# VH-VL binders against Large ribosomal subunit protein eL31 (rpl31e), part 4

Target 1, 104 residues: Large ribosomal subunit protein eL31 (rpl31e), of Aeropyrum pernix (q9yd25)
Amino acid sequence: MPSEGTWVYVVNLRRVYWGRRTRRAIRAVRMVREFVRRHTKADEVVIDNELNNYIWSRSREKPPARVKIIVSIREEEPEEGGERIRKAVVRLAGRKLRPGRYKG

## First folded at step 6 (VH-VL)

Design e09 (from E7 with heavy chain F105Y; framework fv_ebronucimab)
Fold by ESMFold2-Fast, scan of step 6:
Structure e09 (fold): chain C 104 residues (1-104), chain A 122 residues (1-122), chain B 111 residues (1-111)
Amino acid sequence: as target 1 above (104 residues)
Amino acid sequence: EVQLVESGGGLVQPGRSLRLSCAASGFTFDDYAMHWVRQAPGKGLEWVSGISWDSGSIYYADSVQGRFTISRDNGKNSLYLQMNSLRAEDTALYFCARVEDSYYYSDYFDYWGQGTMVTVSS
Amino acid sequence: QSELTQPRSVSGSPGQSVTISCTGTSSNIGAGYDVHWYQQHPGKAPKLLISGNSNRPSGVPDRFSGSKSGNTASLTISGLQAEDEADYYCQSYDSSLSGYVFGTGTDVTVL
């Protein structure tokens, strides 16, 4: 079976407070990337522009306590024909979506 | 230039309490998370506790959880460590340290105080 | 509790190169977290020597270099000098502890 699919996660961003106050947005994005890498075992993690903009806008005023994300996993073969890589694309989820696996 | 000065250490009997202080100067104190790191005589460094710039996030090493309390006063540029129920194993030089952000949120201790010695013995 | 593993001691003559290893686990170095290095002379506080695996802070001589591969980070001191006689500690972050971990420390002797 292909290691592909879509998941909805809620990421706890309270660790953003351990970094510098003036760098909270950068730290929050790093935390989302690390969460996805660990939970999906992805080799590459791509943060969607809408999600990135959301985090930066919220972090300027008050660091977000959590963020709900949609993660889409795809297995890809490099152009050079090397070994397969597992790629995750991370997007901002709507408030109505429940955490869990959605579509195959 | 950044300066951190610890105080409050001393000789104390097991089961008693001590309060350590760290006076910071030379930087915007409320922009940084602050930490306590200790070093027992002849031993290595051990992270003890950390507190975020706003006191909203506080973490402790398992060895001190429930006994030590970290706090800060941003108006006084000061960090504190309240140490209760002290044990012989808490004997160490206690350093106040500032952390700076690193990529992948593995922060580093860029400035350290000279430390204050806590000896727990009867 | 969890510490990064370093050799207890390394030694060399002036002008030689010495390398100190720092081995972690899948919850710290193996998880991709950066490794930092500190130098501590007797009776003094630790001083940041290398940050982010290989970055030298201002004022640190270029004979100090760092690298990381898999679960292991290394600090190399080239052109060893008497002033390098000190204890060296690596440090990373551990996700299972939600806290910082230090190496066991390495005593460098210049003879």
Scores: ipSAE 0.092, ipTM 0.718, lowest interface PAE 4.8, mean pLDDT 86

Design e10 (from E7 with heavy chain S106G; framework fv_ebronucimab)
Fold by ESMFold2-Fast, scan of step 6:
Structure e10 (fold): chain C 104 residues (1-104), chain A 122 residues (1-122), chain B 111 residues (1-111)
Amino acid sequence: as target 1 above (104 residues)
Amino acid sequence: EVQLVESGGGLVQPGRSLRLSCAASGFTFDDYAMHWVRQAPGKGLEWVSGISWDSGSIYYADSVQGRFTISRDNGKNSLYLQMNSLRAEDTALYFCARVEDSYYFGDYFDYWGQGTMVTVSS
Amino acid sequence: QSELTQPRSVSGSPGQSVTISCTGTSSNIGAGYDVHWYQQHPGKAPKLLISGNSNRPSGVPDRFSGSKSGNTASLTISGLQAEDEADYYCQSYDSSLSGYVFGTGTDVTVL
């Protein structure tokens, strides 16, 4: 499980076709969220608006078969000083980025 | 209101076939995936099969794979289950159910019919 | 087939709280898939009670609550009432089966 840092993942969405177009987009976004939670063990997953819009716009006919994402992981504590939470921010990655640790 | 009404159940001998139907009303049928879930008398729920809105994706539980065929007719708002090579262990109440694909809440069965009883006995 | 594991039965008195556990594996709940709960009264179809681990659909009383941690989800019924006597099932998605799995079911008895 990665500590704080940034990683590039490719999420396979090709089996996401239960409901009509708008629900396919909802399911595709859910699959990205679940992928990130599963691979990073994040308590909170934030999907960037650009990534969300990409999935929804591509779903005019069908969701994309795959999506490449950049995941930035940070451990944060509540202001009151409770348990530490693990937060993942998920953004759309450029086509030419390779999966694995992103070095900038 | 959303309604799902199953029919076609009955008493049938092992090795024979039966076709179940589900009539849907009160919603846009071709927007939703539809599923069959069964429950043997006094036992728990078991997912049997599911079909996407356009019939492009179809999945079966291992217990029925190769014997059952799910299909739908969106023009008639109807879901079907063709059951071949029936076994005693297929004896169950068969529910037609709708799945909601929610970004926030996942895939859940939001509406169910009352079920149709299939009894496989010799 | 892999099922989600629930206790066979739980019981309580009116006004008390009961909790039903639902334990999965690494291919379903442990993989991060959401857990949903259904209530089934004798002779009736199941009814959606909790969606997405903790969300209550419209019309479901707030005495029903859900939670999830690791490979286990829980349904808690507070202020137990006679009409809560029913079977309760959890449900998730299983990636190894490419299909849905239900829990073994729990009979709730109000004594």
Scores: ipSAE 0.015, ipTM 0.621, lowest interface PAE 6.1, mean pLDDT 84

Design e11 (from E7 with heavy chain S106P; framework fv_ebronucimab)
Fold by ESMFold2-Fast, scan of step 6:
Structure e11 (fold): chain C 104 residues (1-104), chain A 122 residues (1-122), chain B 111 residues (1-111)
Amino acid sequence: as target 1 above (104 residues)
Amino acid sequence: EVQLVESGGGLVQPGRSLRLSCAASGFTFDDYAMHWVRQAPGKGLEWVSGISWDSGSIYYADSVQGRFTISRDNGKNSLYLQMNSLRAEDTALYFCARVEDSYYFPDYFDYWGQGTMVTVSS
Amino acid sequence: QSELTQPRSVSGSPGQSVTISCTGTSSNIGAGYDVHWYQQHPGKAPKLLISGNSNRPSGVPDRFSGSKSGNTASLTISGLQAEDEADYYCQSYDSSLSGYVFGTGTDVTVL
């Protein structure tokens, strides 16, 4: 399991092209959520509006075949105390970022 | 139709520099990421460096980081590798390879050149 | 230096099947990165054989197939032919190295 921190991933969305054209963008967004949950074990996954719009901007029928994302992982504790939750915030990554731990 | 032709290899002494070139033809060069991959005699493939279509993303293998510089000139359909502080272990056939680029570094090499031999020895 | 582990050699007779494994770690294949395969005949440049774990480029015979599960990818050559005698390399991406990695290579001999 990764601890708190920031990671860059490239998500392969090609499987979305096996399904119906009109549902590809919805499926692509779900694939990103599933990828992040699998790799980070997050309890909550928040998809940034810029990333969501990027996937949709190419038409619901033609989302990108791959997307580079930057994932920030934080552990949050409720105000009154209780069990911690693991939260992942997912944003569109810049072209220059390499996959792996982001240290900058 | 796609053609990649490497040049600039040769025999060079340790500690010196060499510049490799790759001339591309048969495709729109600035639509693709370009990479250098090397192969020591009788050994396997080792990725060296890659550059995106716009030079906005550049990556290096740890073994060459700080010594090699990749660059491209889209107006000349050319890829370059400036190799400084050469070591015996840099002896290899250097291949130029093409990758389809969509806003980031892609994942596979669909066309390769014939390679240019670099021998670092005294 | 290659990071993915392949057997040094595999051999078979014409018409038989051979399978080449490519084993990675949690930072590459195990992290979900795709695996691609290349064929290299002696004295020649590598040629893309399989992309994205299992996709065949145009012109590659369907007797070549790829698969991936967990930390391991496999290339299977069915109906082995004399012209399949070559070196085969897998390739993926490694997040700990922030770079591309190749397999150690497998020499396929057709007896």
Scores: ipSAE 0.006, ipTM 0.577, lowest interface PAE 12.8, mean pLDDT 82

Design e12 (from E7 with heavy chain Y104P; framework fv_ebronucimab)
Fold by ESMFold2-Fast, scan of step 6:
Structure e12 (fold): chain C 104 residues (1-104), chain A 122 residues (1-122), chain B 111 residues (1-111)
Amino acid sequence: as target 1 above (104 residues)
Amino acid sequence: EVQLVESGGGLVQPGRSLRLSCAASGFTFDDYAMHWVRQAPGKGLEWVSGISWDSGSIYYADSVQGRFTISRDNGKNSLYLQMNSLRAEDTALYFCARVEDSYPFSDYFDYWGQGTMVTVSS
Amino acid sequence: QSELTQPRSVSGSPGQSVTISCTGTSSNIGAGYDVHWYQQHPGKAPKLLISGNSNRPSGVPDRFSGSKSGNTASLTISGLQAEDEADYYCQSYDSSLSGYVFGTGTDVTVL
């Protein structure tokens, strides 16, 4: 749905509490991936290492109830050939960023 | 082997209260979210309430919000449903059920108890 | 409230295939939440039959299969047998309700 560019989202991770405790971090990371896929219609979603580490470090026993992410959307030529793909790169957003299109 | 055993059902008059219990065994109880699902005689399944493994997240169906209270005691491997201000339409078999969430957006009830019958009638 | 819609009943003869549809809305199946299926024999608790749209739990015969497309999920029972005579329910999550929703239920009759 959004065009190419950079967008700030807040992902609600409360559903991670419904699952098995030992899988909280994996579930949370996958919830972020699926949120971005649904919202951006991206063909490929790449989770930045800093964001992944943040979720894992906080999710062992007390997963974060929400996470603020910054998503960069690009249309790229696939390395295996074929149709152009929409790629989303997802990073941990700074505390002062507001949801919506990032213009700075 | 996972077992869930409900108890506390019975015949009660409208406006009264009843407390259901569910005894869990065969798994690490505090690793799972637990839920109550009911079924009126001859009718379909209706999700009633759920509680996370740590009691930090609790949800209710609109039909029971403000009247029912779900709780758990992880030290006793037990789930509870306090039902207040009971109505005729609360008449149902009440199941205790465990939720498994192997995949994102994929929460399912993998084990169910036998159910305990609650009849609200004059 | 926002229950998932199933046909009230389907019927078939032994050895035939029957398919049960489960139609949701944009707040549940249409939002990308998976569909799960339960089998309930008279007087018994529901039993998980299909999880995550198409995954079969251990102990469930391979003649049961599931699929999902858009707002609709389907359960197919191939090689229909007498013991398949039961009620079948689909289930998903509804984001507008912040809770789980079940289908209206389908009675499968083996003629």
Scores: ipSAE 0.007, ipTM 0.656, lowest interface PAE 9.1, mean pLDDT 84

Design e21 (from E7 with heavy chain Y108A Y111I; framework fv_ebronucimab)
Fold by ESMFold2-Fast, scan of step 6:
Structure e21 (fold): chain C 104 residues (1-104), chain A 122 residues (1-122), chain B 111 residues (1-111)
Amino acid sequence: as target 1 above (104 residues)
Amino acid sequence: EVQLVESGGGLVQPGRSLRLSCAASGFTFDDYAMHWVRQAPGKGLEWVSGISWDSGSIYYADSVQGRFTISRDNGKNSLYLQMNSLRAEDTALYFCARVEDSYYFSDAFDIWGQGTMVTVSS
Amino acid sequence: QSELTQPRSVSGSPGQSVTISCTGTSSNIGAGYDVHWYQQHPGKAPKLLISGNSNRPSGVPDRFSGSKSGNTASLTISGLQAEDEADYYCQSYDSSLSGYVFGTGTDVTVL
C-alpha cells in the first residue's frame, strides 16, 4: 500500500469494451477511479479535467484501451481536528514517464 | 543553501525573442518539477509554464501557448524559457520556482528566484 | 483568465486579527485541490507562507493559519505586526486549465 507520494500507473481499460457501447467512456472513467481507490486506498479521488477529456475525446463508444496516469497521494488533517483523509489527485501522465514509484 | 537564480531579461521590441535561464543549486534538480511565474509591474502573480522532472509533461498558460517554450537541462541544473513573438502584455518580472511535489502541478511553490525583468516596448 | 478572488485590501491595528478570503470555482478549490498562500514584501520574491491549506513551513510564525471549506480558503493573521504589511496571494491548481491559478492578491496594511 502506498504512503504519501507520487506514483505513475498504466490502467488497462480493455474491460470497458465488454460493456454496453454507449457507456464505454463513463465505464472507463469509473475504472480509473476504482483502480486508484484499490491501489492507493484513497478516501477521495479527484479526476483532472484533462484526463477526463482525454478519455471522452476518443468518443463515448471508443475510449482508449490504456491510460497512463499520475497519482499524487496526500493525507489531509482537517483544521477542525477531524479524521485524517487520504486524498488522491489523478492526472494524465506524459508519454515519457515510466510506471512506478517516484521520488519527490 | 537552496537557490534559484534567473537571468536573461532585458528590454526588447514587440515581435522579438528573448531566452530566460534559471540556475538551480543546493538540491537534486532532476527530482523536481520547475515552473515560470510572472508578475507585471504593480500587478499580481500569473503562472506561465511548468515542466516535469523528465520533460515528459509540459504545460503552458493560454496567454503564452504557441509563443513560449519551456525546457530544462538536468545535467546543468538549469531551466529555460524561450519567449517568441513578444507582446507588450508580456512585460513582467519572471520568476523561476520549484514545486514541493515534483510530479503533479497541484503543489506549492516552495523556492523562488529573485526574478529577471522583461520589458517589451516600442 | 480565471483567477481566485481575494479582497483588494484588508487593514488592522497591531495585535488584532485579520482574515483574507480566497474564492475559487469547481475546477480548482471546489474540486478539492489544495490552497497555498504566499507573502510578498515590496521589491521581493514571494515567500511560501502556508502549504496544503493549513501547513506552516519551518520559520513561519504560528500566528499565521489557513483553512478551507467548499470553494473558499482563508488565511488568518493573528497578533498582527508591522512586518506583516505585505501583499498576500493564494494559489491552487485548476483542472480545466491543467495549470496553476493565483488569487488577485490582497494588500495588508498595519495601521
Scores: ipSAE 0.005, ipTM 0.576, lowest interface PAE 15.6, mean pLDDT 82

Design e22 (from E7 with heavy chain F109M Y111V; framework fv_ebronucimab)
Fold by ESMFold2-Fast, scan of step 6:
Structure e22 (fold): chain C 104 residues (1-104), chain A 122 residues (1-122), chain B 111 residues (1-111)
Amino acid sequence: as target 1 above (104 residues)
Amino acid sequence: EVQLVESGGGLVQPGRSLRLSCAASGFTFDDYAMHWVRQAPGKGLEWVSGISWDSGSIYYADSVQGRFTISRDNGKNSLYLQMNSLRAEDTALYFCARVEDSYYFSDYMDVWGQGTMVTVSS
Amino acid sequence: QSELTQPRSVSGSPGQSVTISCTGTSSNIGAGYDVHWYQQHPGKAPKLLISGNSNRPSGVPDRFSGSKSGNTASLTISGLQAEDEADYYCQSYDSSLSGYVFGTGTDVTVL
């Protein structure tokens, strides 16, 4: 949907509490993954280890109500050829970043 | 086996209050969000209220906001609905239901109680 | 009310197939939220029939199937039997209401 580049998003995670307690961390990560997939139309969504660890760590007590992410989007062709794919890499963003296109 | 049993329904006058209870058994109650769903005689299902496993998130349908209060006691495996300022249109069979995760976050009610009838009439 | 739209009634003969539609809007089914189906026999509590658009809980015959496309979900009952006479409700989540919505309900009769 967006062009290639880097974008900052805020994901609302409050509905994680409408699910199961024992699955809260899994649900929160899934909410981030599906948010990115829907907004970027990416074929592959890669959640950075730091972001994953942040969500799991916070979810031991309370899942975060929101998480700010930075998403890098690139169109790639497979090494072996074939159909082009859109890939999104999702990382934890700093608190100071504003939502929208990140220029540097 | 997993079971939900509602109680507390009855006949009440408009403007009065009533408290419903739901007793859960056969599962880890504090692992699940719980909902109240009602059904007026001969009518369809209407979601009323929901509460998270820790009571930290509580939601109401607009039709009951400000009049009903959902609560739970995880130590007693019980869900409650305090209904104040009752109206004739609140007449319905009230079900409690256990909520299960869906992949795309609409979530579904996988276990339902038998319901308790609330009749608000003069 | 901002509920999902179902036909009031559907009928068929034993052994035939019937399909029940459930039409929503861009804030619920159209937004990609899963649709679930419940079966309610007269005087009984609803029972989960289909979860997550097309998944059958254990004990539900494979005669029941679900699908979803755009703003509409469908429940198909093949090989209709007398025991299928019941009310059927779809359910999803609505982001504009921040709450759950049920369909208007469909009465299935086997004639």
Scores: ipSAE 0.453, ipTM 0.851, lowest interface PAE 2.2, mean pLDDT 89

Design e23 (from E7 with heavy chain V99I; framework fv_ebronucimab)
Fold by ESMFold2-Fast, scan of step 6:
Structure e23 (fold): chain C 104 residues (1-104), chain A 122 residues (1-122), chain B 111 residues (1-111)
Amino acid sequence: as target 1 above (104 residues)
Amino acid sequence: EVQLVESGGGLVQPGRSLRLSCAASGFTFDDYAMHWVRQAPGKGLEWVSGISWDSGSIYYADSVQGRFTISRDNGKNSLYLQMNSLRAEDTALYFCARIEDSYYFSDYFDYWGQGTMVTVSS
Amino acid sequence: QSELTQPRSVSGSPGQSVTISCTGTSSNIGAGYDVHWYQQHPGKAPKLLISGNSNRPSGVPDRFSGSKSGNTASLTISGLQAEDEADYYCQSYDSSLSGYVFGTGTDVTVL
């Protein structure tokens, strides 16, 4: 599992169809959030607005079968003297990015 | 109230075909993925096949892939399982079941039918 | 074909507690997928007993409890009663099969 850094992942969303039709967009967002939590062990997962809008707009027609995401991981101290929190920020990745560590 | 009622089971010879039906009532059928789960006499539960609300996603257990076909008719609130090239190992009680999901990726079977018995014997 | 491993049987006397384990692999429970439990009386369909590792559906007594740690889930029945004599199955999702997997089943006998 990554320390701090940026990583590209491809999330398979085909299992969204195994859930409820009326909740397909919500299920797809949940799948992305859960994927990131499991792979990065992040305490907080933030889905970027562009990524969220992409999933919701596609779900009006047919949920996307897969989505490529870019995940930025950092350690944050939310309050003075508190434990540091591992935070993942998830954005929609460009088509040319390959899975693995993103070096800039 | 949610009800699932299976039918179509019976005694068949090896190599023959049989079609099972499941009649659903008490809920919006086309909002749910539907599944077939079987249980051989004195044995445990085995997931057989599943179909999405729109029939766009269909999955099979390896043991039945290529022989069984799951389908649904949302206008009739019905689920089907076409079983071809039946084998003695397919002898089981076949349950129709509905999947409910939770927020974080937690699919469970919340309602089951009573089952229909399929016996494959010579 | 992969399935979840349960003991074949457990037994207890009325009022005691029994625990049933359900052990998976890295493609199901070990991957973080939730575990659900079903109770099946002879001649009847399975009934949902525990969903999402530890949640009790409406009508299920609180003497039934579930937990999960690593690749193993457990169902505990406290205050065992004669009516609890049944088969119990765990269930999860398996990513390598792209399908659902059930446990081998455990027969609970109340002596």
Scores: ipSAE 0.424, ipTM 0.824, lowest interface PAE 2.3, mean pLDDT 88

Design e24 (from E7 with heavy chain V99L; framework fv_ebronucimab)
Fold by ESMFold2-Fast, scan of step 6:
Structure e24 (fold): chain C 104 residues (1-104), chain A 122 residues (1-122), chain B 111 residues (1-111)
Amino acid sequence: as target 1 above (104 residues)
Amino acid sequence: EVQLVESGGGLVQPGRSLRLSCAASGFTFDDYAMHWVRQAPGKGLEWVSGISWDSGSIYYADSVQGRFTISRDNGKNSLYLQMNSLRAEDTALYFCARLEDSYYFSDYFDYWGQGTMVTVSS
Amino acid sequence: QSELTQPRSVSGSPGQSVTISCTGTSSNIGAGYDVHWYQQHPGKAPKLLISGNSNRPSGVPDRFSGSKSGNTASLTISGLQAEDEADYYCQSYDSSLSGYVFGTGTDVTVL
C-alpha cells in the first residue's frame, strides 16, 4: 500500500468486455475506481473529469484495453477534530510516464 | 422469456472431438457475455470458458486450455464449444449460462440452460 | 476444480434455520469480489438464489439471506421447508485464475 505521494498505475480493463455492451463505459469507470480503492485503501476516490471523459469517449466505439492513471494520495486531518481521511485523486497519465512512484 | 437450449452432447471415445451448441432466445444476445459451465456426475460446478459480446475477449479454465474452443454467432443467437482431444475427465453435463453484471462489477450467472450430457468412454 | 470451500452437507428440521459457509482466498473473496449463490434441485439446472452477497432476485423467498465478511460468505435459510432440500453453490471471481470459481457445494437435507 503506498503512503502519501503520487503514483502511476496501468489499469487492465479487459474485463469490461465481460459485462454488458450497453453498460461498457459505466463498468470501465467503476473498474478504475475499484482498482484505486484496492491499491491505495483510500476512503474517498475522486475521478478527474479529463479521465472520465477519456473513458466515455473511447467506450462509444470500443472500450480501451488499458488506461494509465496518475494517483495523488493525501491524508487529511479535519480541523474540527474528526478522523483522518485518506483521499485519492485519479487523473489520466501522460503516455510517457512509467508505472511506479512519480518523483515530479 | 429468456431461454438457453443446449445440444450436441453424446457418447464419444477418448481422443475424439464433439461440438456443443447453445440456442438463445428472449433477450438481446449480443449485449451479453456467454459462458460454459460443466458438472461431472455427482460432482460440483466447474467454470469452463467464456466469451465477450463481440468475441474480442475469450477465456478458458486451465483444465481445457488448448483443447476446447468457444465461439458465438450473434446473427444466429448461438454459442458453441468445440471440444478436441477429449478425456475421461471431461465427462459431464455441460451448461450454457448468461453472465449478468450489477452496477458494482459483480459478475453472476442469471440464466442457465438445461445442459447437454457428454460421456467420454471406450 | 472448485476453488471455494463449503461444508459437504447441512441438515435441519422444518421451521429451523441452517447456515452454509463459503470460504475463499486472497485472490477471490478476500480481494473483495462479490459472492453469488445458486440452488440446484436433483436433475435440474442451477438457479440464481442470491446475487452480490445479499441481493434476492425477484421470486426468491425472503427466508433466504446472504452475508460476507473477510474471506467468508454465508447463506442462511430460515424457516426451512421441504422444497429447500437441494445442493447449494457459491461463486465468485478469481484474479489469479482470470476466471470464475465455484464452491465445492453443500447438500441441504430437511429431516
Scores: ipSAE 0.274, ipTM 0.793, lowest interface PAE 3.0, mean pLDDT 88

Design e26 (from E7 with light chain A31Y; framework fv_ebronucimab)
Fold by ESMFold2-Fast, scan of step 6:
Structure e26 (fold): chain C 104 residues (1-104), chain A 122 residues (1-122), chain B 111 residues (1-111)
Amino acid sequence: as target 1 above (104 residues)
Amino acid sequence: EVQLVESGGGLVQPGRSLRLSCAASGFTFDDYAMHWVRQAPGKGLEWVSGISWDSGSIYYADSVQGRFTISRDNGKNSLYLQMNSLRAEDTALYFCARVEDSYYFSDYFDYWGQGTMVTVSS
Amino acid sequence: QSELTQPRSVSGSPGQSVTISCTGTSSNIGYGYDVHWYQQHPGKAPKLLISGNSNRPSGVPDRFSGSKSGNTASLTISGLQAEDEADYYCQSYDSSLSGYVFGTGTDVTVL
């Protein structure tokens, strides 16, 4: 699993079409969330508003076949002093970014 | 109420063709992916093929790839399975099934028809 | 080769509990895909019994419960009754096949 930092991934959204037509946008968002959880082992995944709006606007009639995302991973201490929580924040990546570790 | 009614099964010789139909009612047909699942006599369930709500995504089990063609007509609330080059091992009860979204993306078959029997024998 | 493994049969007396295992691989259950369970009485179509590992559809008694850990899912029937005598199948999705996989099926006999 990746260490703390920032990574670029391309998520395949072809399985959106196996779900319900009326739920295609929410299914696409859920697929991104599960991809990030699976690949980063994050306890909490936060989808950025710009990414969410991009998926919803494109999914109105024709869901995107893939989406490029940028994921920022941080380990945070809960206020009550429990176990550290691994948190992933997911944003829409620029077209030119290549998959893998993002240094700048 | 949701209903799925299969038809078109029968006795057919090896190498021949058969077309199955499934008539759907009681729900918005073009909102759902639809699938065919078969069960050989005394055996378990085997997924055969699936088709998305818009016919844009179609998938087949390896055992039927290149021989079977799934299609749908949303205006008629109907699902079809064209079966070519039939083999003895295709003998089974063929179920039409509706798929519902799982919260965690494995999806499940929430409604099934009663099935139509296909017997491939000389 | 890629289907989910279940015991061929389990048996119990009325009022007992029986558990049916469903073992997969890293491309299906181990990948994190949910497991669903179906009940099939002789001459009938399968009926959804458990969805999403542990959720009961309306009308399914709470005697039926599901769980999942690692590569294995389990269906438990507590307070076994005569009408529970049926075949039971698990089902998941397989990423390497890009399709659905069913378990080999388990025949439950009530003595």
Scores: ipSAE 0.285, ipTM 0.799, lowest interface PAE 3.2, mean pLDDT 88

